VH-VL binders against Large ribosomal subunit protein uL1m (MRPL1). Designs and how they scored, part 14

Target 1, 266 residues: Large ribosomal subunit protein uL1m (MRPL1), of Saccharomyces cerevisiae (q04599)
Amino acid sequence: FFHTAKKLYADDYKPAAMSSNAPSLTKDQAKKRELKRLVQRKAEAKRPATASPLYMPVTKALRYLRAAEVGRPQSQQTINLTTLVVGERGTAPLSGSVTFPKPLRYIKIAAFTNDESKLEELREKYPNHLIGGADLVAKIKSGEISVDFDKAFATPDIVPALQSQVARILGPRGVLPSVKKGTVSDDISSLLQESLGSMPFRQRGNSISIGVGKCYFTDREILQNIISARAAFKTAVDNQKSKKPNILSKTTLSSTHGPGIVIDFA
Key: E = the ipSAE of ESMFold2; O = the ipSAE of OpenDDE; V2 = 0.75 times the mean of E and O plus 0.25 times the DockQ between their complexes.

## First folded at step 4 (VH-VL; framework fv_lacutamab)

Design m4 (from l03 with heavy chain W101E F102W E104K; at its last look DockQ between E and O 0.02; V2 from the best seeds 0.00; counts 0 for: pae O 5.3 > 2, placed apart)
Fold by OpenDDE, look of step 4:
Structure m4 (fold): chain C 266 residues (1-266), chain A 122 residues (1-122), chain B 107 residues (1-107)
Amino acid sequence: as target 1 above (266 residues)
Amino acid sequence: QIQLVQSGSELKKPGASVKVSCKASGYTFTSYAMQWVRQAPGQGLEWIGWINTDTGNPKYAEDFKGRFVFSLDTSVSTAYLQISSLKAEDTAVYFCARDLEWGKSYYYMDVWGQGTTVTVSS
Amino acid sequence: DIQMTQSPSFLSASVGDRVTITCKASQDISSYVAWYQQKPGQPPKLLIYWASTRESGVPDRFSGSGSGTDYTLTISSLQAEDVAVYYCQQYDSTPYTFGGGTKVEIK
């Protein structure tokens, strides 16, 4: 009894292109509408986060977001911070960098120097990274050590050796230290510190979004990152040379699959 | 430019009161908390407390409770420290400093006033 | 109250020298540490926060490190303009407390 499952052809409901002949707002009307919207957004930005029905304290928000991610690998789930930005038309978008106390991504770094004292210091401080001098260069050249690092830094003294011996290896991979890239300095420790945990941010449209943690991070670690992000965003606003700087507005925490929860970010 | 400008030096007698002002400019006053720190002559830094510039809620170190009072005038972006019943031991430079407040927590001080010298002498 | 033990209290070094100042907390303060520089007759200036984050405009020669109870400020190459008193501060719990300070001088 071969029941012929009738393929119900879902009729292609071509949604009638409602030619919304919405009368083209006069330039003046459009401007007025934009101004009104701006005023409303500014007013909303002044409202406390607690006035939102989606408001939760950060700790509570994180609990809910983690719960939303149950059954998924925690290492893959990110907590995102999204802050609305209110500004006048023509204002420069906010941009900058934030250094997180708890970085979201582990970046393997290589550091090259012939200074033995610096090598010792760097190895102590960064035991999980590739730190070395001429010996390390030689090992990379010979293939004893694979190029599995994401970034490399060097002091000026070892740059000639890198260029002569391993440029063909590191260059195509984009990890060759260079002055032009800012990856060469006498203060290599500072370069490493700045590189580790620094995340760029840029306003896109009317918001800034940045990852502030993984679901397996502690509440404290995520909170520290949020605070750092807030400081960086505020700094970006403060550095605007405009008479009418952008305003940070409603801020939400979300997870990869979780909802947006309003938090206090003022 | 972001700055904190404090009131001038004060000379007071024991038992008198003093009010130090700290005027903020170059940033949104209510978006950052204000902390207060003092430094006795030739001594280290001592934390007095903070005030939330939005809510007006203060926090004092235990040693400063009672005689030290934080206040605000948000209309002129100014924080105040009042000290009553002055003692010789209150002789110090008093600093206001900006702090990023978040989630009922306070943190490091990124911008400092120039300091106000308060001298208590008989 | 959290005690911050700062050492040394005095340090004299030559220009170009590496200088290290340490601060030990009486309990784990989870990197809630800042470092300040104070020059004579001036207010303190923020150098480092979150134990290792350098404040904007601070020279690269200044770095912070540490975790738990032990924290370090390092000047990789001491300059003449670095003559000052340096303070660590914890902001993990109230009352916020400072270290005793380290006076850095040039030989």
Scores: ipSAE 0.021, ipTM 0.531, lowest interface PAE 5.3, mean pLDDT 89
Fold by ESMFold2, look of step 4:
Order: structure tokens, then sequence, then C-alpha cells
Structure m4 (fold): chain C 266 residues (1-266), chain A 122 residues (1-122), chain B 107 residues (1-107)
């Protein structure tokens, strides 16, 4: 399989023969050569992923990547996504963040509000987290509910109750919501979303790499994360406001010991 | 929860048209292809085709080209199957189904609508 | 068109029995096979894809195997709730085609 794929790609990149008998290229000749390479790379970036001999559908690729990691601790085995980026030299590196529906690291959060409509909304959206008002504060004070969350957020209307009833419990653990920490807001939904799934990414060289799941994630969970990564990468491209924005090119999935497998992404 | 909710049953006469809707919820509609399958009474499953929900480009099985038209309204996350010049042989339950593979995959179906019964009789 | 010949068309077994359903393709389909379960009045439910990969939430008593032209769905210990019609589907080439179905009943 890999032998055939390498041979096919080598044929795709045969440049036209050029005589190089001179000691060096002129500055104008070097510029023309660079522009020709960029045009060629942009054209290659627009080819469908299915034309690559290394291409697989994502769910098929995941079978191979998981098989390559058999016998290793599941908590340590990450599926990574790498996207090549084509752009002019000197263009700012792409950066941004992505919110994954299934985070690679599980973090438990508590949210406090006296607003009944916000309680209903947040409980439906975040069933695995602690969401409540005065009754939740009282349960934490009494010890009925253990403090096992990593971060907490509150609307301003419940902060006095938090400080009077549970500051002695939450304060020493560093999870007491406060204005100074930025964990108190009228819009705690935004704070929760940022905290639960925000994973930063930055272009390094000509590519962006990001973990999109663990080997033990279901195919659906990894696919949802890949879709979120695509949306975030496209947003980063759109935010550049460049006349000649970067182009997202070939994308591969990989694992620590598995091969890079081309997927349909851009 | 990922769901596909289809429009209600239809009773039609031969020569009429029908438009079946399939409303998606719980996922990004344009990120997954939509496939259509039918099942005549007491019969097995028959593939009609798929539609790319991002581009709107359809693919139809040869037996369904012409009278069967897929369309989309992405603003309401809804796919449509329109069947013109209905024949008695079109009597079936029509299913929409989401492709599990993201994007431009057109293979198998992980989430199915509840089905829409179309009955064509005099 | 690729024909999928599914057998048997009907079987009756006791709770706890091992059940095997086969599909034979008219040409090599390279594991481009899915299996579905359909209970009366319900849509099909995906069980297996890529011949052997179990869908999320499907009990581990369901397994798939095979290669080339020959594929099987195995229920290792039949349960009362497994009463359904089972279909294989190839997706190697269009038009995608289904087997004729296997109706599974409890004795």
Amino acid sequence: as target 1 above (266 residues)
Amino acid sequence: QIQLVQSGSELKKPGASVKVSCKASGYTFTSYAMQWVRQAPGQGLEWIGWINTDTGNPKYAEDFKGRFVFSLDTSVSTAYLQISSLKAEDTAVYFCARDLEWGKSYYYMDVWGQGTTVTVSS
Amino acid sequence: DIQMTQSPSFLSASVGDRVTITCKASQDISSYVAWYQQKPGQPPKLLIYWASTRESGVPDRFSGSGSGTDYTLTISSLQAEDVAVYYCQQYDSTPYTFGGGTKVEIK
C-alpha cells in the first residue's frame, strides 16, 4: 500500500527540466520560479482528496489508526489532524481556537445563577456538569454535593450567596467565582463554552496540527470534532482579511505509531 | 440528539406529485450528506440516491433519474424528495438517512428518518 | 449493478442461540458493507459498517466479518429484542444495493 502511494506522488511532482549551468539565478528569475511554485501549490491544494492514493474515508482511516495503537494505554493514544497551509511568504501564521463537542480532556464545571430560564437552558446543554441556584449552594455548604469541579462560573445575582455561604469551601480550592478572576458574567454561557472546549491552534511552518480525539472515542465523536476543527480553520482564514488568503490544502489523520492517512477535509 | 423528522403520510392518485420533507436537528446539516431509500410494502430496501448538502449536487440511481428530484433548504436544515408523475409502483415508505461519514462521503446511513408513507392509488 | 445475495431469508432460533446471516456479493466489494436491523414499523438501524466495525450503542453480541465477496453478521447470543429483519448493504459502487433481508424470529 505505502510503496504504491509514494511512487504515484513522485510522478505528480516532476518539474519541467531546467538548465542550471549558470552559477546563480538572477533576482527576477528567482521571483518567477517562486511565483510558479506558488501557483502550482495552489492548484494542487484544489485537487479533490479522493484523487490521492493515500486517501481513505475518515471512519475507514480510524480503523487502521486504532489497530496500529493496539496494546497501548487508551488514555495516551491521540488521533491527530494535520492540514497543510499554502500561502505567500510573510503572510501571518494562521491561529485561533476550536471548541470540540467531545473534549480530549474532561473538565467538570459548576455554574450558579438565580435565573430560572438560564438554569433550564444550561441544564439541557450541560447535563454532565453542576448547574443550579440557591439550592445547589446550600447542598455544597451542607456537604451533600462534593466539590469535584475544576472551575465555576456565576451570574452576578448569586455572587453574594456564594460568598456568604460557600467561600470557606470554594475559596481555598480556587474555584470561587469572582469578578477579578473573570468567572462572573451575565453571559455565563459564553464562559462555559470557552472553558469546556477551547483548544488553541497555531500554524507552525506550513501546517496546522491538532488532536481531534483519543483512540477510544467513537467514530461519531471524532467526526464531530473534525467538523469543528474545519469550521475553526476556515474562520481563521476568513479573519486574515488578505487579498491573497492562505489556502487549506492536504489534510491527514495520524496517530503516534500509525501512518498519515489523507482525508477529505478542506 | 441527532434526529431526522419527516413529513406525514401522503395519499395520491397516479399522475400527481408529492414532496417529502426531512428536517434535521442536533448536528451541522451541511456537514453530512443525505441519502434517500424506499421500501415498498412487504419488500426490502432500495437505494434512491444521495445529495451533497453543502453543494446541492445530487446522485440518483438510474431507475430513479427523471421523476425523482432531491432539493435542500439549508436555512431550515431540511432535505426534500419530490416525485412527479406518480405511478402505483411508487407506493412505498420513503426514508431519508444521514451518512455517518462527514462531508462528501456517500456510503452508509447512521441516522434514519421515521419514514413517510406514500400511497398511490385510484 | 452489484447483487447482494442474502441467506437465509428466514430463521427461527431460541434465546441464547448463535445466529449467522450471510451476504454474498456478485463481485469483490473490499469490505464496503454495512448491516442494518429493522423492527416492524420502524426505520432501519445501523449495526455494522466497513464489514466489522460496530456502530456506537450496538451490543457486543453483534459482530461482522468477511472479505472479498463473502460477509457475515453474527449474533452470538440471540435475545428476545433481536427479533427483526436484517439487511446487508454494499457501498462499493452505485447504485448501492441491499440484500433481500433475513427475518429472525424467536421459537
Scores: ipSAE 0.419, ipTM 0.755, lowest interface PAE 3.4, mean pLDDT 85
ESMFold2 (binder alone), look of step 4: mean pLDDT 91; pTM 0.928

Design m5 (from l03 with heavy chain F102E E104K; at its last look DockQ between E and O 0.40; V2 from the best seeds 0.00; counts 0 for: pae E 12.7 > 2)
Fold by OpenDDE, look of step 4:
Structure m5 (fold): chain C 266 residues (1-266), chain A 122 residues (1-122), chain B 107 residues (1-107)
Amino acid sequence: as target 1 above (266 residues)
Amino acid sequence: QIQLVQSGSELKKPGASVKVSCKASGYTFTSYAMQWVRQAPGQGLEWIGWINTDTGNPKYAEDFKGRFVFSLDTSVSTAYLQISSLKAEDTAVYFCARDLWEGKSYYYMDVWGQGTTVTVSS
Amino acid sequence: DIQMTQSPSFLSASVGDRVTITCKASQDISSYVAWYQQKPGQPPKLLIYWASTRESGVPDRFSGSGSGTDYTLTISSLQAEDVAVYYCQQYDSTPYTFGGGTKVEIK
């Protein structure tokens, strides 16, 4: 008894092309609409996060987001912070960098200096990074050490050696230290500290989005990163030399596959 | 190293005032709230309140409103607890403790001071 | 105010024993619970937060569990260094309240 499974032909509901003959708003109407939207967005930005029906404390939010990521590879489970930015047309987009207490990505760094005291200090502080002087330069030149680091820094004293011996190796890889790139300093320790865990952010459209953790991070680690991001975003606003600076508005926490949850970012 | 160091023991008469200090080091002071907890001799822990180290906004348990005042000196990463009109019942060890906060949400205490003994006796 | 009822108040066990301390909240606190260890003459030390997350550096023998109103701290194998008073705390709503404490001793 071969039951002929009737292929229910899904009728191609061609969505009727709603002729977007929406009457072209006059330039004035468009401007008025934009202004109204701006006022509304500004008003919304002043509302407390707790007034949102999607609000919950970060720790609770993280619980739900982690649950949403169950069964997904850990490497793909990122917690993202998205903050809406309200600004007038023509205002420069917000940009900056955040130094996270718990970086999302491990970056391997090379540090070059001829100062032996600094080398010792750096090796103690950064045992998992490539720290060396002329000997390290020579090893890179000879190919004994592969260029597997993501960034490199140097003190001024060793820059000539780098340029003469390994520029052809490091240059094409974009990791050659240079003053222009800000990767050369007498205070190489500070430079490394600032670089490690630093993530750039830039406003795209009406929001800033940045990864603030992995799902396997602790709540505290993620919270610390959120706090750092908050500070950095505020700093970016404060650094705007505009008479009408951008306003940070609603902030949401999401995961790769999870929903956006409103958090208090004030 | 992250630590909270509190001021030394205090002996006071009833009606006097005391100010306990809690100096933070090893972390950004304004990135964590400070909570205060006390423990009477042989008793359990009692939550007094918190202060936001960035905004200076305090929260007190109802029983501690009025006589207990939180304050900050951010320039030296120090939180203070002042108790006025001391009573015998205020005899306790007072602890400051660090708390991670976000927005209006406060959480658990991950780093504690060593405690300050305040004794109120006639 | 949320009341935290902790039990037992006193516990004596042998080294290697499984120890369980319970804390019951007067209302649902949604896992906003921390556990602290306090040794004599010392400040409290955070062990567990968010009901079940171990603080960094805390031995694996310590575990937290629970939901709603009922929470448990478990020491899977009691050690001599675990002699202390343990406290639960809720941080769901102010005032934050502690349990009455559990004194753990070794026989």
Scores: ipSAE 0.055, ipTM 0.612, lowest interface PAE 2.7, mean pLDDT 90
Fold by ESMFold2, look of step 4:
Structure m5 (fold): chain C 266 residues (1-266), chain A 122 residues (1-122), chain B 107 residues (1-107)
Amino acid sequence: as target 1 above (266 residues)
Amino acid sequence: QIQLVQSGSELKKPGASVKVSCKASGYTFTSYAMQWVRQAPGQGLEWIGWINTDTGNPKYAEDFKGRFVFSLDTSVSTAYLQISSLKAEDTAVYFCARDLWEGKSYYYMDVWGQGTTVTVSS
Amino acid sequence: DIQMTQSPSFLSASVGDRVTITCKASQDISSYVAWYQQKPGQPPKLLIYWASTRESGVPDRFSGSGSGTDYTLTISSLQAEDVAVYYCQQYDSTPYTFGGGTKVEIK
C-alpha cells in the first residue's frame, strides 16, 4: 500500500523510504554519451570492409545473390546496394542522382516549350516521350493525357502556363518543372540528355538504398553501376559543404530473397 | 572504346631516368585503379604495383620499392611510371593495365596498354 | 607472397586437340584466378576471371576450372589463332602474382 502509493508519486516516495536508483543521466552526461557514440560510429565507418566477417568481393557476392533468386523470373529481381550514413543529428539528408552505364529501366519524360523549333528537334530525338507546348498543357489539364511520366522539364516561356493550369495536378506528383529544382532551362535538350539513364537517390534514416542491376546483368555491368553509385554518393557528400560532413559507412549488396553481403565500396 | 595509350619506346643509359605515360580514354579514370606490369625480353609477366587513381596512393611490390614511382595527372586521365637510376636489368616492356575495381578489393586487369619498350644499355 | 606454379611451360598440339594448362597456387586463393592470352607483339588479353567465368567476346572453346590451390585453363578444340603464351594470375592478395606462362604452338 504505502510502497505502491509512493512509487506512483516518485518525489513523495523518494523522501520517505528509498535513496538509491539506477543512475539517471544529467544533460551533460547524455551529451557526452551521445558524442561517444558518434565518435565510435565514425571510427567504425572508417574500418576496412574486409574486416567484416560478412565481407565478400562483389563477383562472389553476386553468385550467392543470383543463387538465392533461382526459380524466380530473373527479369524481375533487382540487386540492391545499401550504404549506411554516419552524421551528426540535424545534418541534411544526402541526395542526388546516379547515371548508370547500364540502366535498370526505361523512364518516361515530358518536355514543355512554346518554341516550335525546339519542339520539332525534341520530337525527332525523343519520339517515345511526351513533347509539347500549350496544347499538351491543355490536354493534361483536361485529363485527356494522363500523368504517367516520371520527370518533366520546361523552357521558361511556358512556365506561367504550367503554374496556372496544371500546377495542382503536377505539383503533388513532384513532376512540376521549376527553376529551384533545375528542371527549367533554355537548354532543355541538355537536361533531357542528362536525365535519361539517371536514377535519383535520397537518404532515408541512416542509409541510402539504390538498385544497381538486375540478376541477369553481367558481373561487369553491375560492377560498373556500383562504381557509378560510389562516385555519385561521394559527390553528394562533397556538395553538403559542411565542416562535419556525413561519412559513408558499411555497404551491402542484397536481392529480394538473398542475404545482405558486405562489399568494399566507400 | 575503352583504351590505354602508352608513350613511345625509350633508349637510356645506365643511371638515367625514364617516365612512361599511360593515357586512358572511354571511362571514368578515377573509378578504376591503374596497375603496372613489366615483361623482360623473352620472360613472363611481373607485377610492379598499382596506384589508387582516386586518392593517388600507390602500392609497390617489394622488389620495386625505391626507384619506381607512380604518379597521376587526373586532369588528362594519365598515369605515369618513373624509373630512376636505370639498370640494364630494367630493360623490358612496361604495361599499364586497368584494374576492374578500386579499393582494397582489387581484382584483375581487364584492359591493357600497348606496352612501352625501355632499353637500358651503354 | 603467393606463388603461382604454371605447367607446362611449352606445349605443341595439332588443330582440334584438347589443350589443358595448369596453375598451382602456394595457398588457397578461393577461385580468385584470371587467365590471360598474349599473342606475339601484343599486350595480354583477359580470357577468364574468377577461375571459370569467360570474359565477353571470348570463344566458347576456352574454359576455366578448379578450386582451392589447383586451377586449369582448357581449350577444347585448338585453333590456329590460339597460338600464344597463356598466363594465370592470382588476385586473392597483394602482391599479385603470375604463373610463368605456357607457350602454345601448333605442331
Scores: ipSAE 0.000, ipTM 0.483, lowest interface PAE 12.7, mean pLDDT 82
ESMFold2 (binder alone), look of step 4: mean pLDDT 92; pTM 0.934

Design m6 (from l03 with heavy chain S31D, light chain S31D; at its last look DockQ between E and O 0.01; V2 from the best seeds 0.00; counts 0 for: pae E 14.6 > 2, placed apart)
Fold by ESMFold2, look of step 4:
Structure m6 (fold): chain C 266 residues (1-266), chain A 122 residues (1-122), chain B 107 residues (1-107)
Amino acid sequence: as target 1 above (266 residues)
Amino acid sequence: QIQLVQSGSELKKPGASVKVSCKASGYTFTDYAMQWVRQAPGQGLEWIGWINTDTGNPKYAEDFKGRFVFSLDTSVSTAYLQISSLKAEDTAVYFCARDLWFGESYYYMDVWGQGTTVTVSS
Amino acid sequence: DIQMTQSPSFLSASVGDRVTITCKASQDISDYVAWYQQKPGQPPKLLIYWASTRESGVPDRFSGSGSGTDYTLTISSLQAEDVAVYYCQQYDSTPYTFGGGTKVEIK
């Protein structure tokens, strides 16, 4: 295999002043050099993925990545997708979330409402999650029910009880429902549906990385997750406020011990 | 509940045109490509081509370039195959099929329409 | 163009028999093979992709094997409902091509 991540970053920008006889760049010269680098990266982003010597069709890439992880616990081996992002300096980092058809892990949730008809609906629809009203709040306060959930949601009618009775328990754990976090809504059913199976992503430096499956996932499951990631990344780009939005560039698949393999993604 | 529902059978004379529709439901139409395959009576399957439902860009097998035109109406999640200047050898069942697509890579057909019989006779 | 040579064209077997159907590609297709089942009056149904991966909901009596140019669909114990025409398809390169089909009947 060739390691695509090293190749993608092989040519660091280095001003002429980094060589032994080059003068220090003025502010204007440094700006012009950065603009030249940006133009080159945009041109590279437009080149087809198939032109890369590290390119493979996705299902072939998955075969190599799984082979590289032979002899390791399959439940611990994640297939990751990394997309380079090309944009002007100062452009806001891309972020968002994706709902995968095949989630990488089970997320336990709690839902709080005083509306009895919603309780009945939610309990039938989500039998493996904590659903309750004032009685559930009291049980969490007393310690009868432990805080073992990853996310919590509420309708507005029960938020005062949550804040008065369990904020000191749920707040430090980061699971207290709040309007600011978007975990309080009159339409709690929509929140739960949107949030289950959701995977967050955020641009770090010049790239976005997200896990798209485990090695034991089928090719179809990983491919469908990759399609969902593409849609989510494009939505994040469309939601930018910049006149010069970020461009999604080369995309690689990788595993913990396997190479980065260029795929046709964007 | 993922379905592809095609338009009904067509009886045409040589030289006429036909437009077969394929309406998708139960999934996001533009996330998957659409393929077209035909099957002449008593014959095997023959690949016609595909259309990228996000860009509208088609690719046709060489034998189908010209008279066969793919199109989309994404507002109603529908793909179309139009065949002009119909010939007797165009008599076949025409299938649309969903492809697990991303980028410029296309794969196998996981969901098929019920088929549309086009009969071309004098 | 990649030719897919499928054999046999016709196969008659008893319920419970092991049935094998082969496809030979005119060049290495790197496991980019799908297998479809088509019952009379119905569209094709995906059984196997990537040469050996079973589609969800397909009975485990169906299996795929092979590599390079030679690929096989196996029905380990033929059932009455398996009467159909079976097709292989390569998706390594366009135009995508199908084998000629194998009609499987019960004796």
Scores: ipSAE 0.000, ipTM 0.442, lowest interface PAE 14.6, mean pLDDT 82
Fold by OpenDDE, look of step 4:
Structure m6 (fold): chain C 266 residues (1-266), chain A 122 residues (1-122), chain B 107 residues (1-107)
Amino acid sequence: as target 1 above (266 residues)
Amino acid sequence: QIQLVQSGSELKKPGASVKVSCKASGYTFTDYAMQWVRQAPGQGLEWIGWINTDTGNPKYAEDFKGRFVFSLDTSVSTAYLQISSLKAEDTAVYFCARDLWFGESYYYMDVWGQGTTVTVSS
Amino acid sequence: DIQMTQSPSFLSASVGDRVTITCKASQDISDYVAWYQQKPGQPPKLLIYWASTRESGVPDRFSGSGSGTDYTLTISSLQAEDVAVYYCQQYDSTPYTFGGGTKVEIK
């Protein structure tokens, strides 16, 4: 009883190419449509966050987002802040950096200087980081110390030694100190302080997104990071040399697997 | 061509009523709200209010509530301003003006009618 | 209500001069400002909206600037055809309010 399984030929429903003869909007119609969209986005940007049906206070939002992440490794779950940006065509995208009171990731740094007084100060202040002078350069060169740091900073006095002895080691890894990268300064203490906990942000499309915490952070820690992010975004707007600066609009908190919740970001 | 054409000049006595018309052409009437502005002789511009041409929902400035009434006839793309119990201080040129609207938000006036002079004299 | 204080009320300048008109809001109006030109016997004409965006057909010599509470209309090179009364307007909150107007004349 050879049951001939009739291969039901799936008819290739070639979706009829809907000839997108959408009548090419006249230049004027296109401009008007763009204007309407801009007006609408600007109007939305002025609406209080509380008018959104998805609005929650930050603490309540965090509670829900943490709940959404239950059963997942806490270390991998990030709280993200997303702010919509409204701008006219041709306006430069917003960019900058924010220094978080509670950084999301631990960054191991190396600091190089021949100034012994600075070395002592830096070692005291940053005991878990790689701080050294010519001796440290030599150890890196010999392979005694592995390059396991994420960033390196230097004073100008030791830069020639770094370039001559360890540039081939640090360069390919992108951690060689340079003036161009802003990782060389006479005030290396301030440079390190500013760099620790600093996160870059850049507008992509019509929004800025940045991690503001891990799910295991306290509400206070996350809130402090949010405040810092707000200040940084505002500064970025203020620094725009455009006659038509971008406008920050609706802001949402989300987790890796959680929903977007509207928060007050004003 | 996009235009707003208003009714002609009116001379009225105190206590009478007047109805000014504003006929729109060259665009979809319900896509834009209609705002009303007046200008007394030798004075500046004064905002009266708006009417949503899609919903018919009006908004009035506080000083114009009661005696000033916006209405629509969408079949002929026309907005109306009626003023009742006319006073001497109502003597002004009245303008209708087109405005974009989104949701509950209204904005600037991009197209204006030519104005209607209303004179109230004993 | 938001008050719009416009200055000066009167301005006389020569052809080719740079002219500046200012408007100060009683509160932050977040660039919800328009500028209108009104010639004698004519309705107002929109020049600028969103504080700095020129309406289509408006000459490049007209520009708007400002932020927060302080806004400015600038005519970079005054022309004879620019004789008019200019008004600022806020549309941030109802009632929408106009400035007192600036009469611009040619010397």
Scores: ipSAE 0.018, ipTM 0.551, lowest interface PAE 6.5, mean pLDDT 90
ESMFold2 (binder alone), look of step 4: mean pLDDT 92; pTM 0.936

